# VHH binders against Serine/threonine-protein kinase mug51 (mug51), part 31

Target 1, 306 residues: Serine/threonine-protein kinase mug51 (mug51), of Schizosaccharomyces pombe (q9p7q6)
Amino acid sequence: MPALLKINKKKNGQTKIDRLFSKRRKTSLAIEKNHSKASMCTGQSPLNIISYNVPPLIVLRNKTIRNSIEVLVEEMFRDIQMRQQTNVLVAQCPRMIVETQLIGLFQSNYTSVAEELEQSIRTGDIRRLYLNRSDKFCGESCLILRPEFDKLFTYYLCKFKDQEHIYTLIFKLHKLLIENPLPSYTSEELKFNWEERRLLISMGFLILAGTDSYGISLPNLGIFTHILRNSRNDLSNYLKKRPYREVIESSLYNRNVSVACKKKNEAFFGWKFRLCDAIGAGLVDSFMTTCGRAFRLTKKGLEMKF
Key: E = the ipSAE of ESMFold2; O = the ipSAE of OpenDDE; V2 = 0.75 times the mean of E and O plus 0.25 times the DockQ between their complexes.

## First folded at step 25 (VHH; framework vhh_gocatamig_d2)

Design y1 (from x2 with M33F; at its last look DockQ between E and O 0.50; V2 from the best seeds 0.50)
Fold by ESMFold2, look of step 25:
Structure y1 (fold): chain B 306 residues (1-306), chain A 124 residues (1-124)
Amino acid sequence: as target 1 above (306 residues)
Amino acid sequence: EVQLVESGGGLVQPGGSLTLSCAASGFEFRYYFMAWYRQAPGKKRELVAGIRYEGDTVYMDSVKGRFTISRDNAKNSVYLQMNSLRAEDTAVYYCATDLHGFSDTWYEGWFDLWGQGTLVTVSS
């Protein structure tokens, strides 16, 4: 097997393989015959990088944008045992993704699907949502599929069923958004008077994106961004404590993402969801090592506070 | 059960100070935005201050610089420190959250869990 070829040479002398390049492609060796590999896999020394060509975190048979979002949503809460109270939080969290997770999912192939994404937004099959507090997410937006978007509006309408003015306003907004999907809206395109627009802003449905430019949001995106922030903080803090700020993928999956301290128990997203986010947001790099796929905190990931 | 209980209201002279407390029970407090509202006699209920998960705050203009909202997740409590009190601050003060919708805005209509209120009277 080419990946398991043994090298029968002294390490300090001349080798058949350039030591400068072996840092990225060092072949795996038997653990009993390589003390340096054992210490590398446990974090005692830097991981030996074989390649920066990394297989996808999630293998997609169907590579459409719709399916990609569905698969990521399936990963949101896959790995986490939830308490009764956090189970309610999970149930109420909008099923959506950070737009840049598609970069983390597709990596070098992202450009091949970017046009499909924009077309799906223009048809209204996918809604781009603006986050209310983008200073912590570096201009990030979120994507939600039409069925989940419509389900949320059903909830909003039900909540205000006895308040005719509010109900009518939400109903009209929802109808406009499904019948005339745009990336953003001017006041003329919205067909609401100034008082109605102010109320929709205060309720969390509209965000001023410019002088006469309104973006679409939802009033309960804070659940999503809270769990996202905690997920990013947990990963960043964990990597900061590691020698060389790197970790083998399997070690992450074995980590208890619920902190045993009662005061620090929080909801976190599932690992594949989190890693697509971290790569897409530029917080970590991924690479292959003699010990398998690994991740390393980037300069951006080290410097950002969430 | 699930509830919010305010305390700390009372009679105070203009220029004085009070600290209001709101104790939460029956839910995981740390996940929720918390707000203080007030209602003066004959007036609409209005937002006074709000606080997010990690302490990000908002204040109405008339109380900015005089009132401070804070939270203690270990004690499941939110506080309103009121300084330099004026007669116009006389009202029943309520704490509130959106228990079922997890709203992250300060629009009153989203909030579905309210305390009973605590009366603050600022009198010469």
Scores: ipSAE 0.656, ipTM 0.853, lowest interface PAE 1.1, mean pLDDT 80
Fold by OpenDDE, look of step 25:
Structure y1 (fold): chain B 306 residues (1-306), chain A 124 residues (1-124)
Amino acid sequence: as target 1 above (306 residues)
Amino acid sequence: EVQLVESGGGLVQPGGSLTLSCAASGFEFRYYFMAWYRQAPGKKRELVAGIRYEGDTVYMDSVKGRFTISRDNAKNSVYLQMNSLRAEDTAVYYCATDLHGFSDTWYEGWFDLWGQGTLVTVSS
């Protein structure tokens, strides 16, 4: 009868597992105090950062890319609205997320995210918007749900209702995008002549995404891009100045990190949005400490210039 | 209140200089693209200069080398330095931005916030 190792001896009321956890906590605390690289191993899912305040029912619904986007948009924009209820800009800001945020939510399975996202774009449920000035935001794109996208186009049509040629052009574009949703379009697929394409580019509806490849954009996404850049830069700069390039989440929330944000003017996007973006973009990692969740600047975050 | 207020207009002789100012209020100025437009009597309004949030600029061809647009985010202001003024520069100058948008484009149709304008008269 092999001696069943009495693993269960509670020394001082703690199981061996409890002691291991306690020791790990102590070691984690010590490592945290010593800012050693060992804290990298307890990476929390970016999802936890974004959705930790999302009601459980909503979290449970997050089974698809579409649902994930819905939850993320709702959560992020709720935060913004709560902070800036009277801000005209917030009221007019389209409900978009950065694609990297979505990727960050699913870091364990990038391939699956990409495939499902592509399918959602092709079905028209999700629209991919390419940001203007791609040279500064290489590979960055925004995701918007179809209802929000359509709402924006309705706005544009109303705006240009008295300009027949522009109205017609926008209408045709919207129709095309509804009937044939794609991640990008060739000139043949767009079915617009060169002048029309030029005008649409000038208006901000189309961007060049490659050789004979056009991406969908929206007019006036510059502010969104600017806010993203600033948010990344501010967070990066802040972390660079911190010991070990780390910060506890609770500490972060209590501190205005944005140099651009005077005490009275909070950043357009809240910390959740900013952190989600940074994590998704690979600029920041999250990990758990004895004091709570913490964030660390990655090598990519350190090297990136905004 | 969301508004733009121009100042600095006046009478100036040909070859003279003038600086226009536009003070913005009621929105996060640092994020917005700002533009100067002008409208001469009997003519359509035209873009004179634009400056993006990142500081890059655009100019009408006729004003290139003579006019300079700049911004001070700390003062929520945009400026138009006008040098070597000509009679054809006579117009009401307007400051403008797109409140709805995030405009990276210079398409006039997107601009929805305008100042009241300031008159610049270039005459001997």
Scores: ipSAE 0.333, ipTM 0.663, lowest interface PAE 1.3, mean pLDDT 75
ESMFold2 (binder alone), look of step 25: mean pLDDT 82; pTM 0.837

Design y2 (from x2 with S103T; at its last look DockQ between E and O 0.25; V2 from the best seeds 0.48)
Fold by ESMFold2, look of step 25:
Structure y2 (fold): chain B 306 residues (1-306), chain A 124 residues (1-124)
Amino acid sequence: as target 1 above (306 residues)
Amino acid sequence: EVQLVESGGGLVQPGGSLTLSCAASGFEFRYYMMAWYRQAPGKKRELVAGIRYEGDTVYMDSVKGRFTISRDNAKNSVYLQMNSLRAEDTAVYYCATDLHGFTDTWYEGWFDLWGQGTLVTVSS
């Protein structure tokens, strides 16, 4: 966020919140009753913002980028209440994150770790992938750890083991990506002729990102983007129907237990995964209230369709 | 038991209409994108139309505006409505999906489950 906007909100919001908080300190019995806080937590009136400086959604003892991705991946399906007919979708979904979830996780601290991310990409420990459906996820990238990336290539190679031409092409691509990991490639850096590059694009391994700039993708990212699209739409639609387009965190977590009389066989990511995504994509703001952490739909989140 | 079964092919006059059906069994149909391909004698198999599990569709240029792909997840079926048929549409029509890889691309090589095909003949 711009420092000017944060300073203005902090100046006005902190002064107003501090005066409210001071009144509550003068009457400790009112704090013990919790009736005023319970009324604000029901959404009958706008939530009282204490601070835009929120604690992380996920507390990390190891704050390396690799561990941050691992922890986010652990949250992908933590809240799953899917029926058995949807478990194949969960099992087959690539274990990866949206890159901007790191912004949602680290917030103002993201700049201090961004160099570590770029270094990890250049060592090949982390692979940046571009989404095949860029018309709906334009400008978004995903991060996958090397072991999961290599596991996917093992599958692609196995699928074409009896088709030497295709097998060799995929093998050469995987070897290139391992031995010369770059965020994107020129045609010279790829060392494939035009026909090979066109075939790799059609197969879903390359995306033309500029005049002579190729991004890396995978042919099966659609299952991830399907669940991501469902997760974003569910959150956005829910918040649009709320008074003031805001919700306390605890109320949000109760949503996926059972919203009675509506059976929905759609897959969603876990809530902490979804909220890091929504914050990082700019779809919601997070803030602290007298009732705990809360979220509010942004203008971008209100207008964006998935 | 895992299979795709096409039906609805037949002999049709030029300018006529025909609806093809593809019934799926043995897998959770709603999670897969589906494609119709066709192959005329002596020609290479080509994509006709495709539909993603979110409902988004694609069509080859020569059939745009004449053919419509749709799906019914309750019936585990995908359909191809073919209107304004021409002699060049004569082919065996196949439905297909990528059962094991979950591709979201239309590259034919990813598709590992195919029906046996249904013949469409357009002649007077």
Scores: ipSAE 0.711, ipTM 0.879, lowest interface PAE 0.9, mean pLDDT 81
Fold by OpenDDE, look of step 25:
Structure y2 (fold): chain B 306 residues (1-306), chain A 124 residues (1-124)
Amino acid sequence: as target 1 above (306 residues)
Amino acid sequence: EVQLVESGGGLVQPGGSLTLSCAASGFEFRYYMMAWYRQAPGKKRELVAGIRYEGDTVYMDSVKGRFTISRDNAKNSVYLQMNSLRAEDTAVYYCATDLHGFTDTWYEGWFDLWGQGTLVTVSS
């Protein structure tokens, strides 16, 4: 997938990335504003949106992990906007990407991606969200941009404004996360007592990431996680049935692999989303053929249970 | 329309059985966790049972062994089989889901879709 990071020529002094961001930011903000108004009435988070079908990613050479995340998120929003499809299910998933998608996007050096991501997390530009029930998943994490993260917390505070204890707890957590952004926290770093930590876990804000290690999460990521698992499983199963466990990219786009995807109103990730994720997760490899790009199930993908 | 509709409530004698049903509409039911809550007169609403989209279940301690929650995704329905009913089980039973998804533990504050409830009265 080195082809995904082609250098674009400057037009009128702006890179393709600059132009894309300028247009998409406006669109993203507009979408957020519209949802924010609706959320006040419905109690839904204005930031809870996923794409039914992520469009093909524009070939961009992203300079930073932050930019890459922003591009991916905006692609999802663009897709939703273009289709004018807003479903309750879609509206409940935060603007997040899977960390493996970044890896898949870059397809160069896992270490480099990880290092840059770590730095972005430590600076607070990006928040890493650990998925709930990690024992049932491969331990992937989701990534969200800080502004969106903060806005989401504002929503939670509003939701619990009449519950003083919960409000205060969420507020303190948010403050902590702003002041001390980390990939994970020890009990000492969290500065919450056991009861508070327990409550935060029960609410879905914290998960156990290891011995005396807590990961940050967000409430209500179950649907997202479920869809992600299904997406991986469906792709894997499809490839298992293919000759040589391979598929041409063009053929893949024309075929709905998931029976569940046949429903127009279901929130399913597009093929690009799934492929980026699968590649990043090491489940699928990409290679070039005379007929175009193709994907092959890896040994890891074959053995993986979802 | 997004809604939950409970049914199956009624009057039953102590030791009797009753099955509650909740029909869901307007959302992709298979992705959502479902819960039964109940509220007795003068008491707070409490979780009775929950079932995740994967099928794993949770029960209140007082109903363990007596109540069974199940789901049928094809029918967009969740059920609560109640056996060995007791007077203390008298309550309005509500079906609920969190349209935002789920948490690892059940926290009532996240549930944003509720049925109108069905009354279960256990009396001799």
Scores: ipSAE 0.401, ipTM 0.711, lowest interface PAE 1.0, mean pLDDT 75
ESMFold2 (binder alone), look of step 25: mean pLDDT 84; pTM 0.858

Design y3 (from x2 with R52H; at its last look DockQ between E and O 0.39; V2 from the best seeds 0.53)
Fold by ESMFold2, look of step 25:
Structure y3 (fold): chain B 306 residues (1-306), chain A 124 residues (1-124)
Amino acid sequence: as target 1 above (306 residues)
Amino acid sequence: EVQLVESGGGLVQPGGSLTLSCAASGFEFRYYMMAWYRQAPGKKRELVAGIHYEGDTVYMDSVKGRFTISRDNAKNSVYLQMNSLRAEDTAVYYCATDLHGFSDTWYEGWFDLWGQGTLVTVSS
């Protein structure tokens, strides 16, 4: 990439030129650096970091939170056409994101859009969903856009069309969530009796977040968390095996082909989706090198088990 | 044909053992949670045991330690090993899954594919 080459040449030229001119007879440094560059790009030595200011993984024309979620959703199964077109988990996975992927996408700019996210949740354009089950994602939240949220409720209502009591309960819940959207609810705000709340919990629509605090969930989020766990494990295990726990971006994209050959029935998210997740969850750091953008497993990423 | 077929029920004496089997066909079995439910006459159907596609299991309290659920994805089958049987275990046992919704909870109402049931009678 021309910009990366210019950055490398410009930075190296300023620092190394000064040192080389003061010690004119050490021209062999350039030869050793060239060998080191080749070794770094193969992973046999540490990558030559030139900047921690990294361009966005996804360049957004429209930087609104809604569009950011749409673009991330487009990346969910970007690579699928090569290996797993008929995988039922891929076909049935709810189209949504992990909330912290917005941190990975916006990084230092996230604080400038955090208020927009809060407002979008309050208008009901974006629904926060919680993963507080024993599926190893306790305390994490996801974001779903209203069209996908409503589509899922259409399915739930159709499923119980012949069971008026259950149908009415689901209908009232959906209407409440649209008309009074909040991140979480007290029992008074939900306006359901204790028996109705117990039923909604058992069905997977409510999660207790405290003594009188309910988070919203959906009964089929396990598909998403399954693919997310697979995606995180693959990246973490790959990086753990490298001498410096780092990798250039292009090597990751080539790994997707290799993993498909070895794990024919496993589903994985697309790489840009996975990397926004890994950065936002604090599992990897990103930086620029002479070989392009690269990632390194953090202490959290090394110690976490999925 | 998409179906679940239970087998292995019968008459057994208290303290005896039975193994129930459920054979699945017509769908990608390995991606589904599978459950055993039972219903005694005049009683509500209740979850006995469940097994997640990732292998985690759940049991009702009265059968924990006596019953074991397992699955064999190569044979598209789920099993319920029932040991130390008691009279109160007498019921029709059903195998179930949520074929269309991919529910990951054990709420009975999500489950849209059921077997015909196999009768277990525990009596002297």
Scores: ipSAE 0.662, ipTM 0.862, lowest interface PAE 1.2, mean pLDDT 81
Fold by OpenDDE, look of step 25:
Structure y3 (fold): chain B 306 residues (1-306), chain A 124 residues (1-124)
Amino acid sequence: as target 1 above (306 residues)
Amino acid sequence: EVQLVESGGGLVQPGGSLTLSCAASGFEFRYYMMAWYRQAPGKKRELVAGIHYEGDTVYMDSVKGRFTISRDNAKNSVYLQMNSLRAEDTAVYYCATDLHGFSDTWYEGWFDLWGQGTLVTVSS
């Protein structure tokens, strides 16, 4: 048990948070009971977060990495979809997840998940996107489904339809990525000259991932990364101030933990996305209490600087 | 309404100073990169300065040391302090952002929201 868990001694089988939140509303209990039933089948895992509004049958049938990503994306972006009418940026946000989120869902076997993911990337079903300014954001990459990826490229082509040179460049890149899906590319594999590569980097389609290694990116990942950092930081800070660094899930949904967002639902990403990210990143653990599911800041979450 | 509104332009003598302001509305300003562009008569529009949502700044070479871009997220505003103004700084200055949140590399083609511009004239 991590050292931080030692402070959360149970009295009569209840954590401190259980005792504090014993008088929760019946409606919240009903939701938590349903959520707990799902978790009993799968054990305590980050899947508890993504299964909140996902039928248990669908969760149990997610046998492939692709299916898991599909369900996760759908669940995590549901809140974003509901907000599309009010926020242009939200409407244009690519439907992608952080790779760590996926891995975190399969905590029992990281290696197997990684291998299967790599296979899916090589088949082209899943695309790995490298985050811009990765030097400021520790080791995270994003995963996007091919249909969503292609849809975005269609948008970019449309945007630059009147700029022949740029259009052609983007088109060639998209074609290359379709025909030869790789997690990263050498200069030789890209088949672009230096000027073309430079332009693609400038546009945000390519990043340098290493010596003669190029990662694929998307132009709008900057905001995504920023929001992700902020979300992690805000959640961490919130939990640091909580007794035992814990919070009941139901109570969390009723509170905005973001320092930047004071209004409910003002945050770019919903709670499901934020919690799933935090869990997957190892910043937060989930556990069951008598009052429902709760989250606790981990040692990693406590020490992490964003 | 999603918009950018510039202000602060005017006539100034060479060596003078001027501060431009751009007020943003209709979007979550704190997540967006902001840029100042200018267009002189008969010339192409050019990037003058940019400020990242994380605070990093970029300047064109000719304005380095003279111009300062800053932002106030609480006021949803971006500013351009212009010192030691020169005749060649005469232009319409535009505030711009990319509502789609594209790359932080300042490729002009991504900017899709522009203000109406404010005229800066540097003349003796």
Scores: ipSAE 0.479, ipTM 0.761, lowest interface PAE 0.9, mean pLDDT 76
ESMFold2 (binder alone), look of step 25: mean pLDDT 84; pTM 0.861

Design y4 (from x2 with R52H Y53W; at its last look DockQ between E and O 0.63; V2 from the best seeds 0.65)
Fold by ESMFold2, look of step 25:
Structure y4 (fold): chain B 306 residues (1-306), chain A 124 residues (1-124)
Amino acid sequence: as target 1 above (306 residues)
Amino acid sequence: EVQLVESGGGLVQPGGSLTLSCAASGFEFRYYMMAWYRQAPGKKRELVAGIHWEGDTVYMDSVKGRFTISRDNAKNSVYLQMNSLRAEDTAVYYCATDLHGFSDTWYEGWFDLWGQGTLVTVSS
């Protein structure tokens, strides 16, 4: 019954309000109120669960798929005061979401949104991109809005402006994707010969998603998946260290990063982006407690290695 | 001063070993895939080995089991340990990355930052 010998371990808890995320997300009073509730919870006991029926992480007045993606993209780097001016990865990261974040955002209402999503993909307003490459995100896809998609292709074309064969190939691909938008393509639908398809695969524009089924990818998705992996690992590792693998939402928002993470200058997504991802990917559950909204690592989240 | 600087090349006998190093400066090295390419006189430049920012590696078939790529993010360096060297390994060796596009494929055309190269000569 002697007290623990471990006196040098820190536990995230109450601190002066972290100024990393925008006040437009919450009022100053709401932030202060959340800190007060968190200070009453010791972290030594399991949280008292009131309900697994929680309010959305982000309340949407405009529930269209386009707006939902725009709002999630707005949250990508919310916790940094100077949007897209933090570090080079943040500045250059394609603005897109993990498709399953829509599950985290809409939860039980996702089925009402899924049909609109598929229609938007077929009109070309939204492009589904596949992550199944060396970054180990097998079976996950991303959604990118048409303007950001076209901006990326402008860059790719510019890079090869003096290499006519490659330029023409990329130009034809972009034109095909705009003029005949499909979720995936057969070899006949792609209108490229076998050599061209092989080259597009090597460049990172195509992946073979099944027998005679090609998914669309981009050569620089690794920026996004790198930050995503960092964000998932950080949350998972933090929760694994807790006695009950749970945390109050306000404690996450006010958490100080470790000295090791600061030295590495690691990039992370904003908290609401991260939490929609973690819920949608099944890595955490959300629930209401006497101390506010909380999250707990699932068995999948405990076992999955990123 | 954004650059890649190779070193460690030289003359070795068949069956010998060399370690090449590539020192990076002026950018956040940990965020980039790094590749070693080589070019023999009169031949097309070819990928020898690559290492992803998460540590996964690739090798051309002819060097598997003989060459090992590694990285040290604290020293902003990538290394190529070359063992059991053969005459056909004679080439100028370059390290490379895609500094501005952040590509995560090994297609040579994406890479926009290259070192000056280091010569490896394998001869009796």
Scores: ipSAE 0.659, ipTM 0.863, lowest interface PAE 1.2, mean pLDDT 81
Fold by OpenDDE, look of step 26:
Structure y4 (fold): chain B 306 residues (1-306), chain A 124 residues (1-124)
Amino acid sequence: as target 1 above (306 residues)
Amino acid sequence: EVQLVESGGGLVQPGGSLTLSCAASGFEFRYYMMAWYRQAPGKKRELVAGIHWEGDTVYMDSVKGRFTISRDNAKNSVYLQMNSLRAEDTAVYYCATDLHGFSDTWYEGWFDLWGQGTLVTVSS
């Protein structure tokens, strides 16, 4: 029996994302108030820091969660042409984002994002997906738009078309998710018996998020998580080697281009996608300098092993 | 050609050891989960062991501590070291992978590439 991974979804009634937003907000406010102290912990940067209020990495036409996801997904695939050999892997990834990338995207302007996201999930426009490998991405979730989500289910149904029992189970799940879109489900809300739930977990469609709490997942998220991990590792390792563990955006971009050309066997998402992820995950901070936008490896980024 | 080819099966006495090999070709092996399944006569096929592309492993309870799955990405191969073999381990052993979705689960239905199998007979 595959080890049921429990996701510590909520502490004290708050989701991980809520906590992250709250923490980031507090940190941002603290940094704004104590600009001098944050720089002291990482050593004196030779960069002249102008502000920690940084403009968004990506300009959004509409500041909606939906539009944000769309744009991030586009950024995910933007640099695929540069890596012909590994493009196939990236191309196979679901069109989804890491939920925390919204923090990276909006940076200091993310205060209303959580509420809007919750509403979008409850309306069914956006689906929250939990990653099965919670040991490596503990409590992290992804966001996928409804049309893309449905497309994936169509694929699953097609795959199991000759297996009536499995087909029916997947169909029933999909129908449930359409009719009752929730961020998580109780056993009662799922309307599956124990055996069915167990099977769905084994298949990768459900994850235990707590006591009688189930999150939705997908069976083929592995490649996405792999590429994401590589992305985080690559950026972290690069910054670890940089003076003061910081880099200006232009240099980072140039490096990304260089890496794409040199490391033909490594699959990476688009650089803006990666940056949003790193910021959102708390691995790097962004700030404005006289030379433009810059990024610095955080303590978390330094300590994390991917 | 995309294929899996098992080898190393044979007759072994109880308590003996055997190493199965599976050679993969035609796909980017390092990014795929690999699994060993077995099917005994008159029984349903069952997962014996699986290894993730990141190195994480899973085992059937009855083989834990006796069997070890490993992989060599440079050789595009997955191995199953079987120690302390028992009569109940007698089966055709299959190597399998999921070519489609890079599944991170071990549900049999996701595995769409299978080898021809290799027979392991444990008998005195």
Scores: ipSAE 0.653, ipTM 0.845, lowest interface PAE 0.7, mean pLDDT 84
ESMFold2 (binder alone), look of step 25: mean pLDDT 84; pTM 0.859
OpenDDE, look of step 25: ipSAE 0.529; ipTM 0.785
ESMFold2, look of step 26: ipSAE 0.657; ipTM 0.854
ESMFold2 (binder alone), look of step 26: mean pLDDT 84; pTM 0.860

